# Miniprotein binders against p81326: the designs that were tried, part 199

Target 1, 226 residues: p81326
Amino acid sequence: MLHFGGFIMEINHISKILEKEREEYIRNKVEEYLKQGFSKDDAVNKANQSWRTYIGHRIQDVIYNLLKKFLKDSGLKVTTDKALNNRNLPEELDKVKRLIAINYGEYLFLPDADVIVYKVENNDIKIIAIISVKNSFRERRFETTYWKLKLKESPVTSHIKVFLATPDKDNEISYKCPNGKPKKMRIILEYELDGIYFLKEDFEETEKAKHFGKIVEDIIEISKKL
Short names: E, the ipSAE of ESMFold2; O, the ipSAE of OpenDDE; V2, 0.75 times the mean of E and O plus 0.25 times the DockQ between their complexes.

## First folded at step 17 (miniprotein)

Design Bl5 (at its last fold request DockQ between E and O 0.89; V2 from the best seeds 0.86)
Fold by OpenDDE base, look of step 17:
Structure Bl5 (fold): chain B 226 residues (1-226), chain A 83 residues (1-83)
Amino acid sequence: as target 1 above (226 residues)
Amino acid sequence: SDAEKFAEQLIEFAEYLIRLAEEYLEEGKPKFAIEWLELAVRFLQMALEKARKNNLDELAERIEKLIERAKELIERAEKIKES
């Protein structure tokens, strides 16, 4: 049902709409930093860094809300790492937080988890998937794979699927071997992660690399096996 | 029905996009608000098609009202933009 060609096409527009803000955002930020006394070059660099942070949060929010709405009827719940950072968590979210925590001996730390999908059955919480949302891969290229590998090290978390969702606007991981040259990042991400989902049309589809429109169905299917 | 559920999901997501657009309007960014509203309308149109094909008349009417609201917001945003 989600394979409606129109639905897939509209998902692709999300990233396109967000990217339209870039020019205006950069212009305004450059002006702001110039007024603060920065050089033109510094102002541009700072504006670009600010944009990366801004757009990253925006796309994460949209994807979170999309997943929340389209998974709801399947009895699946969705939260974020941000929501888990509160001091006074409801019991349910406190359990979710504990069930995704990674052991570092004396310390527990949470993985980067832009979106967390879980189900509640008989008052027991099962974590189904963590979705990392990346607009670009300029920094922290293998951060998601690190977390996946760490989650695998514990029987408590080893079952958790880790997915990457990205528009990949710069075509960093869209193809495995463009022009006969292997794209290291694509190959490693696809190998280590449970899936990569693209919010775009132009990419090399594989068993693990799919259009984002398929992620809902895939998560539902996984949830039935847990 | 599965069709009804999917239509409702589309509606809920479209409503989120409308709220997002309203936030952009409050921030003084009507240009981008319009883009989100147009996307919302397209999702609602998909929902409407599903509703009509499955003879869900009440749902179709609800969707049509939401489309109308979104279009009114677009018109308002355009006026702000020209202002």
Scores: ipSAE 0.868, ipTM 0.945, lowest interface PAE 0.5, mean pLDDT 93
Fold by ESMFold2, fold request of step 18:
Structure Bl5 (fold): chain B 226 residues (1-226), chain A 83 residues (1-83)
Amino acid sequence: as target 1 above (226 residues)
Amino acid sequence: SDAEKFAEQLIEFAEYLIRLAEEYLEEGKPKFAIEWLELAVRFLQMALEKARKNNLDELAERIEKLIERAKELIERAEKIKES
């Protein structure tokens, strides 16, 4: 644990590195859309949407790979919603998929989970946590809390921890009371979720709101209780 | 040991970061590749510190070679960037 601070500090560079691509990415995409015949305003809008999709997928991939490397020696396995949507699903992943599915009567849906942590013991699978990765909160601000509440409704899924991982570059949820007034989104997310993990240095740390680098230790400790 | 396991985890993550940087090089984006490579070197330096503190000499030598390789890749990327 003596070197935990160094680990956390270096992890916080991930989102900074990714953000450096933004201007070049947007410029190239605007040019591409203009060549397709879109107006300037439409091209800019589409380029910004494309960036949000690109950066979200990249952050998710880095988080997936980080968790996979650092959880492996604790007997924990990591998968993604992308992997669970493959048609020819291996038996193990098919079980993971069914263990996180939410029942809506005649319909069965997966929660919106980007990264899933589970363990396998004697061919028995136990879901430990799902991590939702959000780059921004411009839309679907409380989607993650909805899935937490739905998972709590069934004894099969009620144990599953639901975490949010975010760089929160625009400081939408970094502080509880930034102007002396409570920030509704931060308060509700922290209240309902099992944890919020920030991919940056500057945020109000609490029992549930932590540096992303702490997530490895937290998941390992949770897994020992299950 | 726990120190050896943690050093190996740092190495594996650094190797992922190096592969990510190589993707950027293949896309003709050396300045972004350098950013990922420099981060990989920092994780390798943490692993090296752990190995040396725990007298894991063979592991430390392996890490030093990985750092050298990553720095050579940075040098190549710098040349491409400036061309």
Scores: ipSAE 0.846, ipTM 0.938, lowest interface PAE 0.6, mean pLDDT 90
ESMFold2, look of step 17: ipSAE 0.827; ipTM 0.931
ESMFold2 (binder alone), look of step 17: mean pLDDT 87; pTM 0.853
ESMFold2, fold request of step 18: ipSAE 0.832, 0.822; ipTM 0.933, 0.930
ESMFold2 (binder alone), fold request of step 18: mean pLDDT 87, 87, 87; pTM 0.852, 0.853, 0.853
OpenDDE base, fold request of step 18: ipSAE 0.858, 0.857, 0.857; ipTM 0.941, 0.941, 0.941

Design Bl6 (at its last read DockQ between E and O 0.92; V2 from the best seeds 0.87)
Fold by OpenDDE base, look of step 17:
Structure Bl6 (fold): chain B 226 residues (1-226), chain A 83 residues (1-83)
Amino acid sequence: as target 1 above (226 residues)
Amino acid sequence: SDLEKFAEQLIEFAEYLIRLAEEYLEEGKPQFAIEWLELAVRFLQMALQLARQNNLDELAERIEKLIERAKELIERAEKIKES
């Protein structure tokens, strides 16, 4: 238990370390956009948007690698939607891609799946979970919820757990009813998703809202039931 | 044991963080490399504690060498940062 506490605390530093790059990144991007002929205000806005994209990818990569290492000994495999975005996939990944695809009649589309956890048994692939990684919720607040609902509509994908992982740096979903006022986004996300995992300490814990340090154990437990 | 497995997982994640820090060094960002290396050291220290508590001497020695490597990289990064 004591060791787990330390692990939890160190996970919280991931987001903090990444956020330290912001000032330098913004400064450099503003300068770049000014050189391209944008106004100061436009350059700042573009730099901030670029930062959001950049930091989003960075935190996703760290979380992917974390999950990959901590799930390995359980016989679970981890991939990403980026890895599946290839014309020539290995057979295993091609199967994974097909098993998470959502049917829109004439078309199949993939959900947003920052991290995909699956197992291979006797050449059969079972998708265990999809983890959406969000640094902030300024845009596409319920996108993960949409994909969860779409996955639930098919017997092929209905078993797939959908989790959200976030440092929630702006405290958008950390509490359900801060100051007695319901946070609509937290309530809806917690209701619709299979779990929310926080890379921070200051949040309201519930059955579905947990610290990110618990996600590995939860995924392993789910995998044993499938 | 489950504790031994967890120690190995901590080591592998710390090794990833060390590689990440090396990428930052290559990009000329030693200040951020240091932060990742310090985090790696903390994960390795957790693993070391687990190894020692379970009398895993070989594992402990391996972890100590990784900590030493990470600290050497920190020193190098600090020198680059000051220059």
Scores: ipSAE 0.875, ipTM 0.947, lowest interface PAE 0.5, mean pLDDT 93
Fold by ESMFold2, fold request of step 18:
Structure Bl6 (fold): chain B 226 residues (1-226), chain A 83 residues (1-83)
Amino acid sequence: as target 1 above (226 residues)
Amino acid sequence: SDLEKFAEQLIEFAEYLIRLAEEYLEEGKPQFAIEWLELAVRFLQMALQLARQNNLDELAERIEKLIERAKELIERAEKIKES
């Protein structure tokens, strides 16, 4: 449909708009760190790290609000890892937290789950999907796949879909064989995860690698099977 | 209907984008606010087209008012940017 295609195209502007803040953000942060007594090299490095954290949080917030708006009329709820770490955790969210926690003997840890989609039916909570939002793959490239594998180890969590959402500005995972050589990171992420959703126009589309705008209908369809 | 729900979802997301843009205006960053407002208008125009094609006249009128409000915010942001 005409409007569905327009929806997909317009979503690709989100990451582009946010990226326009980069120069001003970094300049302001460099000035702040220089005033704190850091060397120029240290100030630049710290400003770039600050930007990576800032932009990742911003992309996550926009994605959270998008999913919340477009999933609400399908009986699906959306929360974040930040909300699950709140001191005043409502009972519903406490149940969500416990349903995704991974047991390491004496310790319980949450997977790296930036955005969590779940449904509530007759006081029963079912986790549908976890979306990891990555702006860059410079560090911890395969952490999302580790958490998918851990969730698969238990029949209680094995149904949970694990998705990656990314603008992939630098084309780190956009193509499987960019110069006739297999790109290890793209191939492994696509193989192990349930889907990769790109916040941009140009990437190699597959059954698992899709435009981000398709995630809404995919999640709704998955929820109907559960 | 499903089309009405989708139009409402487009409106609600656009309203979020408008609120995001208003935060940029409060921070004295009209150049970024304009970007978010223009995106919000495009989502609202998509919702408006759905409403008109399905003869949802009350919804269409509501969307037109939201578009006009967003465009007024763009004009305000442009004035701040130029000053």
Scores: ipSAE 0.851, ipTM 0.939, lowest interface PAE 0.5, mean pLDDT 90
ESMFold2, look of step 17: ipSAE 0.817; ipTM 0.926
ESMFold2 (binder alone), look of step 17: mean pLDDT 88; pTM 0.863
ESMFold2, fold request of step 18: ipSAE 0.832, 0.837; ipTM 0.933, 0.934
ESMFold2 (binder alone), fold request of step 18: mean pLDDT 88, 88, 88; pTM 0.860, 0.861, 0.852
OpenDDE base, fold request of step 18: ipSAE 0.867, 0.866, 0.867; ipTM 0.945, 0.945, 0.945
ESMFold2, last read: ipSAE 0.841, 0.843, 0.823; ipTM 0.937, 0.937, 0.929
ESMFold2 (binder alone), last read: mean pLDDT 88, 88, 88; pTM 0.859, 0.861, 0.859
OpenDDE base, last read: ipSAE 0.867, 0.866, 0.866; ipTM 0.945, 0.944, 0.945

Design Bl7 (at its last look DockQ between E and O 0.80; V2 from the best seeds 0.83)
Fold by ESMFold2, look of step 17:
Parts: C-alpha cells; structure tokens; sequence
Structure Bl7 (fold): chain B 226 residues (1-226), chain A 83 residues (1-83)
C-alpha cells in the first residue's frame, strides 16, 4: 500500500482549479446570451445551466483520465457512459454495457455510471465498479443510491461497487451532523453506497467517506477479490 | 517495481495535465493553463522523488527534462497573461 500525502493533497487541487473558472465562464456566457436578445434574468439562468453542463463534463474527463492512467498496470480498464452510448460499439464495450444495464421488461437502462471500471479475465468481462460524479446535490439527490439498490436486486450485478465522487464545494454532504443535527443526505448516501470520495480536504472522513486519492487502491483491492 | 510503475503513472497523468493546459493556451486562457501546468509539475516532482529514492537514474533524468519543459511553458504562459 502506497500512501503519499502529497499525492492525496495534489488530487484535491483538481476541483479548486476547475472552480476558478466559474466566475469568468458565467460572466462571458451572460454577455453572449444578452447579445442574442435574452433578458438579464434569462441570460443568467442559461449561463448557470451552461456552467453546470461544462463543469460536470470536465470533472468527469479528469477523473476518467486519472483512473485510466493509475489503473492500467493493474489489468483494469476504464470507460464512460458517453462511450457506451455511441451508435456502433466495439464488441468489448457492448459487453460492458450489457453487464451493467438494468432490465425493466421491454426496456434496458444504464445506471448512473459516469465512469466504469472493469477487467477482462479468462475471455470474459467482470465489472468492478461504477463511479457517479456529482458536483451538486440540489437535483436528483439520491439517484446514485437508487441505482445501487437496483444493481443489488440481481445476482449478476450485485457485486458491482457503486462509488460517488464529488468536490462538494458547498458542503452539502461533507459532514454527518453539522450543527449537531444529522444531515440526511450524507447519512443515507454513506449507508447505501460502497464509498464516497471527496475531491477536497475538508470533510468528515470515515471508512466509506475518503479522499479521492484513495480510490485507486480501493478499486485494485476489490478487483483482486473478484 | 511497484514504485517505478507508480512514478510512470504520475508521469502519464502529468502529461495529460500538460495537454489540457495547452488546450487552455490555444483558447487564449493562459491564467487557467498555468494552474494545470503547476499541478502537472507537482506530480512530476513526486515522481522524481520516487525515482531518486530508488536510484532510477535514467527515469530521474527523463523526469527532470519534463519538469524543465513544463516550467518553460509556464513562463511562456505568464508572459502571454501579462501582455
């Protein structure tokens, strides 16, 4: 087990760097929408929505690249929900997609699985973990727990670990009992998920709530048991 | 060997961060490019520390050259930002 305090500390800078873009991004987008003829209020709303889309994709891309680099020498492969939604999938990714899909009779849906970790062993594919990347919890607060519960319902998917990765910049889930009162969202997410990984320093660390830099070792350890 | 693999992984991630920073420079955003480049240098410095502790001289020399190139890019970005 290799534990570098510097590695964990530097990982936490990713979200700080990304957040520094917010003010300039929104200001520029508001100006663009005003030039298109939107009212000030509409321009602000559109700019904030644009930011949420932009930052979500950027956080996911950085996490994907981090995991891809740090997991490859352990025989683990990484893909994304975006890659799985392409029209013509390579056979390997088509199998990954089928192995995580939830069956609703006539319909198949992918769980909230921004990043997927799997291995290829003895000519078959084993899904190790899915990571849901959330920047904010105001909308769809418990979507990740719903998907974990659905995966647990089938013996073919019940082994799949479901992790949440978040900068949690607004401290929505960073502490279990802020001001002495239980934070429902943090308590339920921690109870139901296999882990919560924070892209920041200031949060209440537990056996399931950890610095994001710990996720690589955790995934490797899990993969050895499967 | 595990420590050498970890150092290589940090190098590869730092190279990704440098490419990301170069995209910001192409978009005329040197301020943000510098942030990503400084992060890349910190990962390379950690990799260098591992290489030196394990007497991996060729790897250490390679990392030193990467750090030098990244710092030159930071200096270029700083000049663009200040103009």
Amino acid sequence: as target 1 above (226 residues)
Amino acid sequence: SDLEKFAEQMIEFAEYLIRLAEEYLEEGKPKFAIEWLELAVRFLQMALELARKNNLDELAERIEKLIERAKELIERAEKIKES
Scores: ipSAE 0.810, ipTM 0.922, lowest interface PAE 0.6, mean pLDDT 89
Fold by OpenDDE base, look of step 17:
Structure Bl7 (fold): chain B 226 residues (1-226), chain A 83 residues (1-83)
Amino acid sequence: as target 1 above (226 residues)
Amino acid sequence: SDLEKFAEQMIEFAEYLIRLAEEYLEEGKPKFAIEWLELAVRFLQMALELARKNNLDELAERIEKLIERAKELIERAEKIKES
């Protein structure tokens, strides 16, 4: 348990380290866009949007690798929606892709699934969880909730847990009722999702809202029940 | 044991962070490479503590070698940063 505290603290540094790149990244992108003929204001706006995309991918990659390493000994496998976005998939990943697909009648679409956790038993694949990784909630605030609800509509996918992992750097969902005012986004996300995991210390902990350090244990426990 | 497994998991994650730092070095970003390497060292130090407490000497030796490698990379990155 004492070692868990240190582990939690180091997880919090992941987001902090990534955010240190922002100033340099923005400066370089602004210069690039100015050279392309954009106005100063347009260049700054484009640079900020580029940063959001960049940092989002970076944090997703780190979390993916973290989960991959810490779930390995439990016999759990980890993949991403990016890995599934291929015409020629290995049989295992093709099965994973089909098992998370959402039916829209004539079409099947995949949910946003930054991290997919599954197990293989006797050549049968069971999807355990989907983890959405969000650095900020400026755009598509309830997208993860939409996918959770869609997955719940099918007996094929209804068992899949959907988690949100975030450093919540802007404190958009860290507290339910800061200063007595309800934060709609936190309340709805916590209600609809199976869990929210924070890569930070300053948040309101609940049964569903936990530190990211607990996600591995929670996923392993869920996997044993399936 | 569960503690041994946890130590090994921290080692593997630290190895990933070291590779990540090497990518930053290749991109000419030594400042950020150092940050990732320092994080890797902290994970390895936690793993080392677990290994030592459980008398896992072979694992401890492996961790110490990884810490040394990470520190050497930090030194290299610092030299690049100053140049």
Scores: ipSAE 0.864, ipTM 0.944, lowest interface PAE 0.5, mean pLDDT 93
ESMFold2 (binder alone), look of step 17: mean pLDDT 87; pTM 0.850

Design Bl8 (at its last read DockQ between E and O 0.85; V2 from the best seeds 0.85)
Fold by ESMFold2, fold request of step 18:
Structure Bl8 (fold): chain B 226 residues (1-226), chain A 83 residues (1-83)
Amino acid sequence: as target 1 above (226 residues)
Amino acid sequence: SDLEKFAEQLIEFAEYLIRLAEEYLEQGKPKFAIEWLELAVRFLQMALELARKNNLDELAERIEKLIERAKELIERAEKIKES
């Protein structure tokens, strides 16, 4: 009956609830693509791709709203990469965008920063953390690690914590040595990132690999040190 | 207090979950709405436990009313699902 334990356990239901939509979503999308003239195999592949995009955005939205509610009384503000990509940004968000952008000569790119946590002190903005939300690790396995390394290269962004949030439904990174063999993806992600936060119960917990509910306390603690 | 603030945050997140469930009801998807409403009730019950443990009677009464409303939404969603 521990309150923090209950909070952490209930958060693990979010991804499970969303996953229950999968079969209906895919069935409807296959029908839609078949009506557009795609072959059965192409329709199935496109429907699965559509689902991966859909579920990723849905998890991100719930995480955004969770962090917004639980961080607000600590003086912390939360925004998203979607909000930062609008053409006419409010001045505050324009500053947030500039503080996390990476310079590649004639090009500027935002890191993989689905959710951004920052604070405002005397009209000055400090970026606390960025959270990358990954539902699966099929294609862009180490993108988050790359962005952490790029942020570390500049003294103005090196303080920014880079976290990964994932349900990891298929256990791609849940354990360091499944079946006695080291899992490269888990080991590298844990080594390079500031934290991995799981939206499920069963995973190998370490100082950096934690239940997602622990992210609130961690972000608050980090913000006190800045 | 810090515990009162945490209880309020639980309530606010539960209210978000209720709004999410209402969107599913508008889409004619009561099955999924029930899932989100049940999660909202669990967060509200957690907030209620904190309020009662700390003798926050006014807060506890407000939470009890929110739980009652959420359970009424579950009841209505279940009727829609069966019809």
Scores: ipSAE 0.845, ipTM 0.936, lowest interface PAE 0.6, mean pLDDT 90
Fold by OpenDDE base, look of step 17:
Structure Bl8 (fold): chain B 226 residues (1-226), chain A 83 residues (1-83)
Amino acid sequence: as target 1 above (226 residues)
Amino acid sequence: SDLEKFAEQLIEFAEYLIRLAEEYLEQGKPKFAIEWLELAVRFLQMALELARKNNLDELAERIEKLIERAKELIERAEKIKES
């Protein structure tokens, strides 16, 4: 238990370290956009948007690698939607891609799946969980919820757990009713998703809202039931 | 044991962080490389504690070598940062 506490605290540093790059990144991007002929205000806005994209990818990569390492000994495999975005996939990944696809009649589309956890048993693939990684919720607040609901509509995908992982740096979903006022986004996300995992300490813990340090154990437990 | 597995997982994640830090060094960003290396060291220290408590001497020695490597990289990064 004591070792787990330390692990939790160190996980919280991931987001903090990444955020330290912001000032330098913004400065460099502003300069770049000014050189391209944008106004100061436009350059700042574009730099901030670029940062959001950049930091989003960075935190996703770290979380992917974390999950990959900590799930390995349980016989679980981890991939990403980016890895599936290839014309020539290995057979295993092609199967994974097909098993998470959502049917829209004439078309199949993939959900946003920053991290995909699956197991292989006797050449059969079982998708266990999809983890959406969000640094902030300024845009597409309920996108993960949409994909959860779509996955639930098919017997092929209805068993797939959908989790959200976030440092929630702006405290958008850390509490349900801060100061007695309901936070719609937290309530809806917690209701619709299978779990929310925070890469921070200051949040309201519930049955579904936990520290990110617990996600590995939860995924392993789910995998044993499938 | 579950503790041995957890120690190995910590080591593997720390090794990833060390590689990440090396990428930052290659990009000329020693300040941020140091931050990742320090985090890697903390994960390795956790693994080391687990190894020592379970009398896993070989594992402990491996972890100590990784900590040493990470610290050497920190020193190198600090020199680059000051230059």
Scores: ipSAE 0.872, ipTM 0.946, lowest interface PAE 0.5, mean pLDDT 93
ESMFold2, look of step 17: ipSAE 0.831; ipTM 0.933
ESMFold2 (binder alone), look of step 17: mean pLDDT 88; pTM 0.862
ESMFold2, fold request of step 18: ipSAE 0.843, 0.838; ipTM 0.936, 0.933
ESMFold2 (binder alone), fold request of step 18: mean pLDDT 88, 88, 88; pTM 0.859, 0.857, 0.860
OpenDDE base, fold request of step 18: ipSAE 0.860, 0.860, 0.859; ipTM 0.942, 0.942, 0.942
ESMFold2, last read: ipSAE 0.836, 0.837, 0.839; ipTM 0.933, 0.933, 0.934
ESMFold2 (binder alone), last read: mean pLDDT 87, 87, 88; pTM 0.857, 0.858, 0.858
OpenDDE base, last read: ipSAE 0.859, 0.858, 0.858; ipTM 0.942, 0.942, 0.942

Design Bl9 (at its last fold request DockQ between E and O 0.80; V2 from the best seeds 0.84)
Fold by ESMFold2, fold request of step 18:
Structure Bl9 (fold): chain B 226 residues (1-226), chain A 83 residues (1-83)
Amino acid sequence: as target 1 above (226 residues)
Amino acid sequence: SSLEKFAEQLIEFAEYLIRLAEEYLEEGKPQFAIEWLELAVRFLQMALQLAEQNNLDELAERIEKLIERAKELIERAEKIKES
C-alpha cells in the first residue's frame, strides 16, 4: 500500500464520481415532490434532504466494499449497521452486535457505526474499529464523538477505534484554522476521535487527519496490537 | 507474496466497481456507469503493473482480459448515451 500513492489518489475519485449525480438526482426529486402537491420551497428542501440520505448510503456502500476487499487477507472481517439490524442474524454477527452495544439501563443501543471491522480468533470476536461515514455535518456534527466517549466508558468497548470518513465537500472540517481562528468542529472531532479520513485531496493533513486510502494500513496495524 | 495479494485485492475491488457500473446501465444511466468503469480500469491497470513487475504472467493475462471487457462495456455505455 505504501508503494502505491496511486491507490490513495484514485480513491479520492469516488466522491467526485458520486457528486456528478447530484444535479440530476435533485431535479428528478423536485419534480416528484411537486407532483405530490408540495410547494416549490418544500419540494426543494425535501429533494436536498433526499440527496443527503442517498449520497450517504452510496458512500457507505463503496467504503464497505473497499474495506471488505482490502482487509480480508489480513484476517479482518467487515459488516454494517444495516446487517446488524437484520432480524435473521447469524451467530457471528449477533456477537458483533452485542460487543458494540451501549447499555442505557433497560435499553441497548448501537452506536452510530456505519461500518464495523472485527476479527475472529478461536471463535472469539474482537471489534477493531467502527467507521462513521458523514457526507455533511450540518445537523449531527458531534454525534461520532458522543459514541466514542460512550465506548470509552466500558472496559469491553474501550479499545474500539472510532474513525470518521468524509468527503467534506464544503470544507466544514478540512482545516484547523481556516480564517486564522480555530474551527471548533474540526478541533473537537480530531481531539476526541481516533482518526478522520478524507475522501478528497485538499485538507489539512495531521497525525489523525489523513487520506482515506491510508485507513487500510492503519486498521491492519491496530489489529496486530489487539 | 504481499504484492500478489495486493494485486488480487485491486482486481476484486475493480470487479465490484464494474458490477456497480452495470447497475447504472440497467437503470438507464450510462453517463455514470462510464465513470465507475473508468475508475475500475485504473485499479486494474495498477494491478497489471504489479503483475508485470513481478513476472506473474498468468495473473497479467487475466487482468488484461478484464481491462478489455471493461473497455467494451465503456464503448457500449457510450453508444447507449448517444441514443
Scores: ipSAE 0.839, ipTM 0.935, lowest interface PAE 0.6, mean pLDDT 90
Fold by OpenDDE base, look of step 17:
Structure Bl9 (fold): chain B 226 residues (1-226), chain A 83 residues (1-83)
Amino acid sequence: as target 1 above (226 residues)
Amino acid sequence: SSLEKFAEQLIEFAEYLIRLAEEYLEEGKPQFAIEWLELAVRFLQMALQLAEQNNLDELAERIEKLIERAKELIERAEKIKES
C-alpha cells in the first residue's frame, strides 16, 4: 500500500513519545522515595524499576488499542490477560480464558498474554494469536518462549501463534550477528516464536522478524487458515 | 474498499490517541499530550490523503474536523504548558 511506509514511520514514534516521559517520571519517583526515607541510591534504583513497569504497561496499552482498531474490520476480536483476570467474566471472555490455559496437572495457569486475538464463528471461539509486548529484555528474556513451548504441548493450544512486539531500544535482538557475533537471544526468540515485530526501523529483517506494521496482515492471514 | 477501511482504522486509532492526550492534559502533563496529538494529526493526515484519493468527500470532511479538533487541543495544551 502506497501509504504503508508512512504508517510504519508513525508506528516508530509511539515508543519515542513514551520515552520522553522518563526524565520527569524518574525525578518525581526519586523525590517520592527520598521522602519515604530511602537512600539516594535506593531511590534511584526503585525509580528505575518503577519506570520499567510503567512504560511497559503504557506501550502494551497503545499496542492493544492499535491492534483492536486495525483488526476490527476483519471480524477479529482482541482482549488482554488483564481483562481475563476477573472473577465475573462474560461468557465469551471466560471461554477465551479457558482456551489459552496451560495444564500443569492439578492446576491451570494462563500464559503471559498482553494481547489475545481471537475470532467467534458459530458461537465457537478460536484463539488465533498471543502477542507479548516487551519494551526491554532486561528481565525475563525467554519468558515468551517458555509460554510458546507450553502452548505447543497441548492439542488445544498448539495452533496458537505467539508473537513478540518490541521497540528493542537497547538493540538486544535487533540483529542476529552484529559484528560477526551471534546474539543468542535474537536467534532463540526467532527460532521458537512465530514472529518478532519491531516498532523501529533499525533491525535485521527476516521471514520471522518484521516491522510491527506487518503484524495486522499476518494475523489476518493466519485467521483465514484456522 | 480496502483503502476506505484502512482510512477508517486510521481515524479510529487517531481518536484513541486524542483521548490518550486528553488524559495527559487531565494529569497536568500538557507537554506529552501535545506529542500524542501531533501523532494523531499525522495519522489523520494519512487518512485524509486516502479519502481524497478515493473521492470519499464525506469521510474527508469528517477527518478535517478531527484534525481541527486535535489542533485546537494542541493550542490549548501549549497555553497550559506556558502558564
Scores: ipSAE 0.873, ipTM 0.946, lowest interface PAE 0.5, mean pLDDT 93
ESMFold2, look of step 17: ipSAE 0.837; ipTM 0.934
ESMFold2 (binder alone), look of step 17: mean pLDDT 88; pTM 0.869
ESMFold2, fold request of step 18: ipSAE 0.836, 0.830; ipTM 0.935, 0.930
ESMFold2 (binder alone), fold request of step 18: mean pLDDT 88, 88, 89; pTM 0.867, 0.868, 0.872
OpenDDE base, fold request of step 18: ipSAE 0.867, 0.867, 0.868; ipTM 0.944, 0.944, 0.945

